# VH-VL binders against q9c950r261to396: the designs that were tried, part 21

Target 1, 136 residues: q9c950r261to396
Amino acid sequence: VPTFEDVKEVTIRRSKLAKWLMEPFFEELIVGCFVRVGIGRSKSGPIYRLCWVKNVDATDPDKTYKLENKTTHKYLNVVWGNETSAARWQMAMISDGHPLEEEYRQWIREVERTNGRMPTKQDISEKKEAIQRTNS
Below, E stands for the ipSAE of ESMFold2; O stands for the ipSAE of OpenDDE; V2 stands for 0.75 times the mean of E and O plus 0.25 times the DockQ between their complexes.

## First folded at step 7 (VH-VL; framework fv_ixekizumab)

Design n2 (at its last look DockQ between E and O 0.18; V2 from the best seeds 0.00; counts 0 for: pae E 7.5 > 2, placed apart)
Fold by OpenDDE, look of step 7:
Structure n2 (fold): chain C 136 residues (1-136), chain A 123 residues (1-123), chain B 112 residues (1-112)
Amino acid sequence: as target 1 above (136 residues)
Amino acid sequence: QVQLVQSGAEVKKPGSSVKVSCKASGGSFSSYAIHWVRQAPGQGLEWMGVIIPYFGTAYYNQRFKGRVTITADESTSTAYMELSSLRSEDTAVYYCARDSYEGWEGYDYFDYWGQGTLVTVSS
Amino acid sequence: DIVMTQTPLSLSVTPGQPASISCRSSQSLVHSDGKTYLHWYLQKPGQSPQLLIYEVSNRFSGVPDRFSGSGSGTDFTLKISRVEAEDVGVYYCMQGIDYPYTFGQGTKLEIK
């Protein structure tokens, strides 16, 4: 099971998504990363779900939305639990904050409950290295 | 074309429960929030709650004091609204509506509505 | 809860004449994302509500251009430049910025 620290290091914030959006490496790099999907509000503030990114969905060029100061038709297919069930989300709904340990624990529980695929240590390491190369 | 088709009219006794279904077709289901809105005869619209099917997360209007339960079945693209401890004042047409869910934190507008389900509560 | 107040509650209009409906919110409907979450719905007699205007001034698909929305902050207006028989129904404004979502009382539009 990947550690919280491991997941944190491969969690991509909204501002980074906006920055990488049009880069040729974006669609490949984002696969296997994590994002925090906004799902509403509570009295204590916004609520997010930590999700695993399956792929970028750009199959509908006519459906555009604003991400930061950019217009895009790219969506993220994300997984919460089992990868056999993915859903499309606007990147504009992704948090620009750090993931919480509670969100990490909730994600772990959901993966276990649904017998989902847990990223290996190797998967995380490779993704971390890929991200580092991009930031250099 | 996106369509929301609701279950048929219900007649219920006070104190009982009713469960209304809303089946979505013509589009994706999981990442679109489904809202429930009711309308008493000759009255306005009242928001009851919402569910995000993919996460199974629901939010409710606290005015219903826990009598409302909203669920969703992704395999059948169907949302459900159950109202318990029915009262005569619960007599209304109940609507499901799809939220485009394009806004930050899920706030948006209802672009498609079901045809409505009349629930009559009478002794 | 955010209170939505519509005026007038009823309106009788001669065909071809303009109509105007006001909607006021108890709080600003401007979100941090820059959008204003004020929407208009029309419920024709015997039908479900249907989206008319979203985010203050955007006409939904299929909505005639005689409908227009305007406003900012807490004060909004729906205008019909030339009322037609098919425009009969109850108009509702709604805020979608915070739970619970709330609607105006509705404005019943009738033809003289």
Scores: ipSAE 0.401, ipTM 0.822, lowest interface PAE 1.2, mean pLDDT 93
Fold by ESMFold2, look of step 7:
Structure n2 (fold): chain C 136 residues (1-136), chain A 123 residues (1-123), chain B 112 residues (1-112)
Amino acid sequence: as target 1 above (136 residues)
Amino acid sequence: QVQLVQSGAEVKKPGSSVKVSCKASGGSFSSYAIHWVRQAPGQGLEWMGVIIPYFGTAYYNQRFKGRVTITADESTSTAYMELSSLRSEDTAVYYCARDSYEGWEGYDYFDYWGQGTLVTVSS
Amino acid sequence: DIVMTQTPLSLSVTPGQPASISCRSSQSLVHSDGKTYLHWYLQKPGQSPQLLIYEVSNRFSGVPDRFSGSGSGTDFTLKISRVEAEDVGVYYCMQGIDYPYTFGQGTKLEIK
């Protein structure tokens, strides 16, 4: 079971998504990582949900949006818990901040509640290495 | 360039409901929140609630939660506000307004407003 | 709810003279990101509100430089250095830090 620190290290920020958006390695790198999806507001600002990226959906070229200074039709299909919570998101909805431990605890509880799948230790180790190679 | 165009004025009887539309054009719809604000005659502005079109998630001012429903249709770039169990005190101009922030981090002010929809509740 | 209190509620100004509107919040509007979520709107007669000043002191695009905002924490001021006829209307402050978003009561500006 991956730890909060394991998940933090493979959580991708919006600015990184925008930086890598046009690279040929984008989908390979991002699938299997985590993102913080904005789902609402509270007293101190946006509410986020820590979600696991399952694939990149670019199948509708007419569904375009702005991601920072770029235009794209790439979306992330993400899961929180199990496939019942699967949803497609614009990358503009992804936080540029780092995950909080409470967001991790909520993710763990939802996976347990729904008998969902989570990444293995090996899955995360491979993503961490892939991210490091891309940054080096 | 961004425009919010609302449905026309309505006259309603007490106890009925009204549904006001707000069509966005000239920009992205799904990446910006849409707020609803009303103004009774001679009164100030009152925030009613917000929808985040991409999530389909709405938040309501607790004063109105039991009677207000806010929805969005991404395919038509249109947000809706429905107020039920109308009373004479609900006579007001109802505005939609776009949140300035694209995404979920930063500050929230309303940069574009609809023209307003007068709803008159009279017997 | 955060209460926003404006003073004065009505203001009559000779053309060319300055005007000042105060807005006070019941709680700090400073967010953990260091920004202050206090905004000013003008509603001209028969029109929708329009943004003037965001985040205390930033003029929105197309707003004349005779409008300025200042303040910190819970106390804020909108100033018009020289009032013109087109400035008539009702001015509202708004907090955008926490739901429900709330407005001041409005300050009606008139020309003497």
Scores: ipSAE 0.014, ipTM 0.606, lowest interface PAE 7.5, mean pLDDT 86
ESMFold2 (binder alone), look of step 7: mean pLDDT 91; pTM 0.940

Design n3 (at its last look DockQ between E and O 0.55; V2 from the best seeds 0.00; counts 0 for: pae E 3.4 > 2)
Fold by OpenDDE, look of step 7:
Structure n3 (fold): chain C 136 residues (1-136), chain A 123 residues (1-123), chain B 112 residues (1-112)
Amino acid sequence: as target 1 above (136 residues)
Amino acid sequence: QVQLVQSGAEVKKPGSSVKVSCKASGGSFSSYAIHWVRQAPGQGLEWMGVIIPYFGTAYYNQRFKGRVTITADESTSTAYMELSSLRSEDTAVYYCARDSYEGWSGYDYFDYWGQGTLVTVSS
Amino acid sequence: DIVMTQTPLSLSVTPGQPASISCRSSQSLVYSDGKTYLHWYLQKPGQSPQLLIYEVSNRFSGVPDRFSGSGSGTDFTLKISRVEAEDVGVYYCMQGIDYPYTFGQGTKLEIK
């Protein structure tokens, strides 16, 4: 099971998504990363779920939305729990903050409950290295 | 085009429960929130709760004091609203409505509505 | 809960004349993302509510341009430049900034 620190390092914030959106490496790099998907609001602030990114969905060029100051038709297919079940989300719904340990624990529980795919240490390491190469 | 089709009218006794269904078609289901809103005869609109089917997460209007249960079946693209311990004051038309966001986008308006389901509670 | 207050509660208008409905919230409807979560719905007689205006001033698809929304913070207005017979119904403002979502009392628009 990947550690919270491991997951934090491969969690991509909204601002980074917006920055990488049109880069040629984006669609490949984002696979296997984590994102915090906004699912509602409370008096204490927005509520997020930590999700694993399956792929970028750009199959509908007519469905555009605003991400920061950019217009895009790219969505994220994300997984919460079992990899066989993915849903499309706007990147504009992704948090620009750090993931919480509580969100990490909740994600772990859901993956276990649904017999979902748990990223290996190797998966995380490779993703971390890929991200680092991009930042350099 | 997106359509929300609700189950038929119900007549219930006080103390019983009612479960209304809302089937979505013509679009994605899992990443959209489904809200429930009711309207008593001659009255305004009252928000009951919401569910995000993909996460199975529901939020409720606490005024119902736990009598409301909202669920969703992604395989059939159907949302459900169950109201227990029915009272005469629960007589109303119940609506399901889809909000405009795929997840949480900041566009929390209801762009599509069901046709409504009349629930009559009488002894 | 956020209280939404509409005025007037009823409005009788001669066809071709303008109409104006006010909606006031007990709290600001501006969220941290800079968006204002105030929306308008119209419920025509015997029908389900339908979206009219979203986020204060955006007309939903198919909504005639004689409808317009304005306002900021806690004070909002829906205007109809020239009322038509098809505009008869009850208008509701709604806040979507925080649970529970709440509606105004509704404004019943009738034709003289």
Scores: ipSAE 0.505, ipTM 0.862, lowest interface PAE 1.2, mean pLDDT 93
Fold by ESMFold2, look of step 7:
Structure n3 (fold): chain C 136 residues (1-136), chain A 123 residues (1-123), chain B 112 residues (1-112)
Amino acid sequence: as target 1 above (136 residues)
Amino acid sequence: QVQLVQSGAEVKKPGSSVKVSCKASGGSFSSYAIHWVRQAPGQGLEWMGVIIPYFGTAYYNQRFKGRVTITADESTSTAYMELSSLRSEDTAVYYCARDSYEGWSGYDYFDYWGQGTLVTVSS
Amino acid sequence: DIVMTQTPLSLSVTPGQPASISCRSSQSLVYSDGKTYLHWYLQKPGQSPQLLIYEVSNRFSGVPDRFSGSGSGTDFTLKISRVEAEDVGVYYCMQGIDYPYTFGQGTKLEIK
């Protein structure tokens, strides 16, 4: 079971998504990483869900939106819980902050509740190395 | 073609509850927010709340806090709105509407509306 | 809550003449993405509301070009260049920027 620190190290922020958006390696790199999906607001601040990225969907070029100061039609298919139930999400709704430990615990509970699959520590290590190579 | 079909009209006694369904077809369900809007006889439109079906999270107009519950069932592409502790002033047509923006937390316009469900509350 | 104020609340128009409806918000409807979240709906007699104009000035699919929207910030206008019998109903502006979403009071359009 990957730890909170393991997941945090492969959680991609919105600014990084925007930076890598047009790179040829973009989809290869971010598939299997985590993102914090904004799902609304509460009295205590924004509400996020920690999701893993299943794939990039760019199949509808007319569905454009702003990401930072760029425009794109690339969406992330994200997984909350079981991978059979993915949903398409705008990268503009991804947090530019780091995950919270409670968000990680919520993710663990949802995977357990839905009998979902988790990445292994080895999967995480490979993603961490790929991210580090890209940042060099 | 996107279509929202709501359950039929209901007559209720004060103090009871009502649950209205909204079945979506002809498009993606999970990534679109579903809003509920009501209209009392001869009155304007009043937003009640929203659900994001994929995450199962709902947000409510504070005016209705504690009395309204909004849920969704992805397997049937159906959203539900339940209003409890009904009063005569809850007599209204209740609409569901789809948020226009896929993969966005419901900060936009409603492109498709259900046909409306008349709920009459009388003794 | 963002208050949406429509004027007039009722108007009666001779067929073929123009009509204009104003909507004012208590706060700016311009978001950081550069979009303005002001929308117009028409509710014809006995029907559900239908989207007419989105994001100030964009006509929704199938809306005749005699309908136009304009405005900025907090002050917005819907115009009908030549009113037809099918245009009767109640027009609502709505802000879609912050929860709770709020509507104007409505403007009832009648044909003389």
Scores: ipSAE 0.344, ipTM 0.785, lowest interface PAE 3.4, mean pLDDT 89
ESMFold2 (binder alone), look of step 7: mean pLDDT 91; pTM 0.940

Design n4 (at its last look DockQ between E and O 0.06; V2 from the best seeds 0.00; counts 0 for: pae E 10.1 > 2, placed apart)
Fold by OpenDDE, look of step 7:
Structure n4 (fold): chain C 136 residues (1-136), chain A 123 residues (1-123), chain B 112 residues (1-112)
Amino acid sequence: as target 1 above (136 residues)
Amino acid sequence: QVQLVQSGAEVKKPGSSVKVSCKASGGSFSSYAIHWVRQAPGQGLEWMGIIIPYFGTAYYNQRFKGRVTITADESTSTAYMELSSLRSEDTAVYYCARDSYEGWSGYDYFDYWGQGTLVTVSS
Amino acid sequence: DIVMTQTPLSLSVTPGQPASISCRSSQSLVHSDGKTYLHWYLQKPGQSPQLLIYEVSNRFSGVPDRFSGSGSGTDFTLKISRVEAEDVGVYYCMQGIDYPYTFGQGTKLEIK
């Protein structure tokens, strides 16, 4: 099971998504990363779910939305739990904050009880390296 | 106040299907999961499955061998449970219940329940 | 599946006297997140189940303080310090740590 620190390092914030949006490496790099998806609001504020990014969905060029100061038709297919939970989200719904440990624990619990895919230590390491190369 | 209101009693023949609805009010439907639990006459409680409306995903008790389908309509804040290939042993009161997914807690308890829907399967 | 076992299955109590119900799980209900996913419900006659205790020892809103929950790992207890007529019904423990969620057999509480 990847550690919270591991997941934190491969969690992509909304501002980074906006920055990488048009880069040629974006669609490949984002796969296997994590994002915080805003699913609603409580009295205490926005509610997020930490999700695993399956792929970028750019199959509908007519459905555009605003991400930061950019217009895009790219969506993220993310997974929470197992593959059956895969859903398309606007990147505008992604948090620009860091993931919380509680969100990490909730994600692990969901993956385990739904027999979802748990990233390996090697998966995380490779993703970290890929992200680092991008930031260089 | 939070309320779950279910559809009315059903009488069905063996081999047919039944679809029970559960309309939620008094809260944010998309931020909560809806469970389905049934209770045969004089028996205990049996978990059937869960729907997570915002993700559009459902998980099922495998004991039902694919006979259960749980769906949700966010626009009407309504969850549905369809049970196919009905048998006499499916005669039960079916409950929907809300799972508290509020915030970070991820509490997996049922804080609110529907009034129940009696489904009678008889020849 | 996680098996939940309640004891006793029936209990007859004189009003004002205490009651105790045990619930045992076939495996630990403590998750790596530090929480224990054991909950108690009461189903009064002719009614839907209602939440009493969540996560072992937390009383749900509106639940009288005569109800208390305790336990750890695989052994849990629901206690009623002074049973009242309105406490009549069937009590269920439930685990919410793994799918499928499972309930105990239920404990029927009656008044003598």
Scores: ipSAE 0.746, ipTM 0.919, lowest interface PAE 0.8, mean pLDDT 94
Fold by ESMFold2, look of step 7:
Structure n4 (fold): chain C 136 residues (1-136), chain A 123 residues (1-123), chain B 112 residues (1-112)
Amino acid sequence: as target 1 above (136 residues)
Amino acid sequence: QVQLVQSGAEVKKPGSSVKVSCKASGGSFSSYAIHWVRQAPGQGLEWMGIIIPYFGTAYYNQRFKGRVTITADESTSTAYMELSSLRSEDTAVYYCARDSYEGWSGYDYFDYWGQGTLVTVSS
Amino acid sequence: DIVMTQTPLSLSVTPGQPASISCRSSQSLVHSDGKTYLHWYLQKPGQSPQLLIYEVSNRFSGVPDRFSGSGSGTDFTLKISRVEAEDVGVYYCMQGIDYPYTFGQGTKLEIK
């Protein structure tokens, strides 16, 4: 079971998504990573879920939006728990902040509750290395 | 450049409803929250609420409890504000304004404003 | 609700002279991210409001450098070093830290 630190190291922030958006390796790199998706607001501030990236959806080229200083029609399909929670999000909805341990604990609990799939420690290790190679 | 273009002025009877539209031009509608602010004649500005279009979530100033509905239609890049059970004190110019933060932070300022829509409530 | 109080409510200024507008909030506008969510708007006659200063002291794009903002915590000031005819209008401060967002009462600036 991946630890919070394992997941944190492969959580991609919005600024990184924007940086890599137009690179040919974009989908290959970010699929299998995590993102913090904004899902609403409480009295104490924004509510985020730590979600696992399934794929990039660009099937509707007319659905454009701004991601920082760029325009795109790429969306992230992400999972929280199991595939029944799969949802498509604009990358503009992704936090530029770091994940919280409580967000990780809720992700673990939802995977357990739904008998969902999670990445192995090896999957995480390979993503860490891929991210590091891209940053060099 | 992004522009917010609002629907035209309206004259309404007390007890009726009004729905003001705010259309974004420049193709950035779905990535920014839209706020609604009103200004009664000779008075200051009053925040009414916010919509996050692709979320479909709205938050309201509780002073309007139950009378205001804020919606969005992403296919037309248009936000709407509907105020029901109109009273004479609802006579005001209604503005839409874009949140400065792409996405949603809940802690920012309004960088672009619509031209305003005068709603007059008179018998 | 955070109450925003502006003083004065009205100013009449000779062209070329400075002007100063005060804004006070009923509680701190400093967020845990280190930013202070106090903003200034100008509403020229017959126009919608336009952003002037954001986060206390940052001039928005196209705003002349004769406008400056300062302050901390709950006390803020907008200054115009040399008032020009185009500066006529109503100035509003706004807090953007807590719902409902709230504005000051406005300060009407007129040329003598």
Scores: ipSAE 0.007, ipTM 0.548, lowest interface PAE 10.1, mean pLDDT 86
ESMFold2 (binder alone), look of step 7: mean pLDDT 91; pTM 0.938

Design n5 (at its last look DockQ between E and O 0.04; V2 from the best seeds 0.00; counts 0 for: pae E 3.6 > 2, placed apart)
Fold by ESMFold2, look of step 7:
Structure n5 (fold): chain C 136 residues (1-136), chain A 123 residues (1-123), chain B 112 residues (1-112)
Amino acid sequence: as target 1 above (136 residues)
Amino acid sequence: QVQLVQSGAEVKKPGSSVKVSCKASGGTFSSYAIHWVRQAPGQGLEWMGVIIPYFGIAYYNQRFKGRVTITADESTSTAYMELSSLRSEDTAVYYCARDSYEGWSGYDYFDYWGQGTLVTVSS
Amino acid sequence: DIVMTQTPLSLSVTPGQPASISCRSSQSLVHSDGKTYLHWYLQKPGQSPQLLIYEVSNRFSGVPDRFSGSGSGTDFTLKISRVEAEDVGVYYCMQGIDYPYTFGQGTKLEIK
């Protein structure tokens, strides 16, 4: 079971998504990472869910949006809980902050509730190395 | 073509409950928030709450908290609004409306609206 | 709750003349992302509301360019440069920055 720190190290922020958007490695790198998906606001601030990225969807060129100062029609299909249930999100809705331990616990509970799969520690280690090679 | 189709008009007695449905078609259901807005006869618009179907999370106008429940069924692409302990003042047209963002930002506008459902509460 | 106040609540306009509707919020509608979450809807007689203007000044798809929005902070204006008969209905401003989302009281536009 991956730890909170394991997941935190492979959670990609919105600014990084925007930076890497046009790179040839973008899709390969982002699939299998985590993102914090914005789902609303509370009295204490924005509410997020920690989701796993299943794939990049660019199949609808008419659905454009702004991501930082760029325009794109690339979306993320993300997983909350069970891998068989994914949903499409704009990258503009992804947090530019770091995940919280409570968000990690919520993810663990949802995976358990839905009998979902978790990435292995090896999967995360490989993704962490890929991210590190990409950063300068 | 995104379309929101609501259930038909209802007549209810005070103290009862009503459950209005909103079926979405022509787009992705799970990734778009569905809002509920009501309009009493001859009056303005009042936001009741919102649901994000994929996450199953709802937020309510505090004015209605305790009486309103908003749910979604992803398998049928349908959102529901249930209002309990009905009073004559709850007579209104109830609309569902889709948030404009795929992924719902919490800070957006409504691009598509259902046709409305008249609920009449009569003593 | 953020209170949205529209003026006037009713107006009667000869076709071809301009119209202007004011909307004032009790708090700033500017978000830390730099956007202002003030939107305008039109409800034509017997119809559901429809989006006209989002984020102060952006016309929604299919909205004629005679509709324009402006303003900042707490004070906003919807203008119709030349009113057409099809523009009759009730106009609502809405803030989308904080729960609960709230609407102005509405401005009924009639043809004289």
Scores: ipSAE 0.313, ipTM 0.761, lowest interface PAE 3.6, mean pLDDT 88
Fold by OpenDDE, look of step 7:
Parts: structure tokens; sequence; C-alpha cells
Structure n5 (fold): chain C 136 residues (1-136), chain A 123 residues (1-123), chain B 112 residues (1-112)
């Protein structure tokens, strides 16, 4: 099971998504990363869930939305739990904040409960390296 | 106050489908999951599934073998439960119920219930 | 599936007397988060179920203090200190720790 630190290092914030949006490496790099998806609001503020990014969905160029100061038709297909929970999300719904440990615990619990795919240590390491190469 | 108002009674033939609606009011629809529970005449309660409206994810009781489909429309604050391939044993009162935890935890209880929808399956 | 077993299945009580309903689960309802996901509902005649107790011992809003819940692990109890006519109905325990969520058979409470 990946640690919270591991997940945190491969969690991509909204601002980074906006920055990488048009880069040729974006669609490949984002696969296997995590994002914080805003799923609703409570009295205390927005509610997020950590989700695993399955792929970028750019199949509908006519459906555009605003991401930061950019216009895009790219969506994220993300998984919460197992593959049956896969859903398409606007990147505008992604948090620009750090993931919380509670959100990490919730994700672990959901993956285990639903027999979802748990990233291996190797998966995380490879993703970390890929992200680092991008930042350099 | 939170209210769940369900659609009216249904009479269906075996093999057909039924779709029951559940309209929520008095709260934030997107932040609460909606569960479905049914009760056959004179019997206990059976959990059917749950949907997280804003997230668009649903989980089902596998005993229904894929016959149940739960959906939600955020614009109307309405959840739906469709049961296909109806059988006589599907005759029951179907309830929607709100998850008491904001954002859905997966470890839930139901704080508010709909009035129930009787679905009768007979030839 | 987690099996929930209630006892007794029926109970006839004289008004003003206490009542006790047992609920047992086939496995522990204690989660690693420290919470126990056992809940009680009451379905009055001709009505929808209504929440009475959540997480073993917490009374839901509007529930009289004559209702109390207790227990741990796999054994739980709902108690009514002084049964009233309005308490007539079927009581259900429910586990919310694993899919599918499951209910006890129900305990029918009647007044003598």
Amino acid sequence: as target 1 above (136 residues)
Amino acid sequence: QVQLVQSGAEVKKPGSSVKVSCKASGGTFSSYAIHWVRQAPGQGLEWMGVIIPYFGIAYYNQRFKGRVTITADESTSTAYMELSSLRSEDTAVYYCARDSYEGWSGYDYFDYWGQGTLVTVSS
Amino acid sequence: DIVMTQTPLSLSVTPGQPASISCRSSQSLVHSDGKTYLHWYLQKPGQSPQLLIYEVSNRFSGVPDRFSGSGSGTDFTLKISRVEAEDVGVYYCMQGIDYPYTFGQGTKLEIK
C-alpha cells in the first residue's frame, strides 16, 4: 500500500494541470497520478475525494470549459475505488490544495472495500520520476 | 426540514421495468448520497444500492444481479431507481433514504426516508 | 454478507414497562476508525422507517430519552425504559460497515 507521502508526491493540483494542459507529455504523465476531486460542499467548505487518474478524455472537442485562464476540452477520467466508479471530470473541479491524510485514508479504505487497483511501489516510483523529469 | 418525496404506486407485468423517483428538498442534494431500500409485504428491509449524486457513482447490492440502476439529476434534486426484469417477488414498497454523512463515507446510516413507493408485479 | 440477527422477533409489553431488543452481527462492526456502525430504526404501522439510534448509542434528533442503545463488537441492545403506545412498530438493527448493508429480521413490538 502506498504511503500518504507517496500519494501526496504524485497528486497533481489544479494549477499544475492548467500549466501542463497543452504539453505533449500531459496525457501520458497524468495517468497514474492522483487528483483531489470536489464532490460537494459541506457547512465547513468543499468536500474532496482523492481519485486515481485513469486517462485524459479529449474525445469531444465541442465541450469546452474554463480551467484557470485557459479554455479546454480535455477531461479527466478518474477512479474512486474500483474501475466501476470511473467517471469523467472537468479539471476545474480539481483542488489546488494539498491532499489531506483523511482523504488518503478514505481512498485506501474505498480501494480495499471495492477490490480496486492499488498502485504498487514501483508504479509510484516511476510516476515520481516522470514528474521530476517534467519539472527539470 | 429535509424531505424525500417519491413517485406514486406502480403496477407492472413480469419482465417489464419500473423507475421510481425520489425528490429531495430542504438540504444540499449534491452533498448527500441517496440509498434505496425495499420491503416486501410482511417482510424486512433490503438494501438495494446507493448513489452519490454529484460524484455520479453508484454502488449496488449484487444480489440483484445487475437489474438495478440508480441515477440522479442534480438539476432537479431527484434520484431514480430502475429495476428491470421484474418478477413477482419484486413486489414491495421501495424507499429512498438520505445518507446522514455529508460527502458519503461508505459507512452510513439513513437519517431521512421517503414515503415509499409500492410496486406490484403481477401477470 | 454480514448477517444481523435480532431477538426476540416479537415482543408484547405492558405500557410503562421496559423492553429490550438484542441484535447480533456475524462479524465485528467496529471499524479501524474507532466507530461502530450499528444503527436502529423504527417502522411504525403504515409508515416509513425512521432513525432511532446511530452508531450504537446516539439518539437521533427528536428521539425520546427512554430509548437507549448499547453494545460492542457483535452484540448490541436497544432498550426502552418505559414503553408507550406510540412505540408500537417494528424495530430493525442495521450494519453500515460493509456492502451490502444488511438489516436484522425486525422485532415487532406490541402493547398488551
Scores: ipSAE 0.401, ipTM 0.842, lowest interface PAE 1.5, mean pLDDT 94
ESMFold2 (binder alone), look of step 7: mean pLDDT 91; pTM 0.943

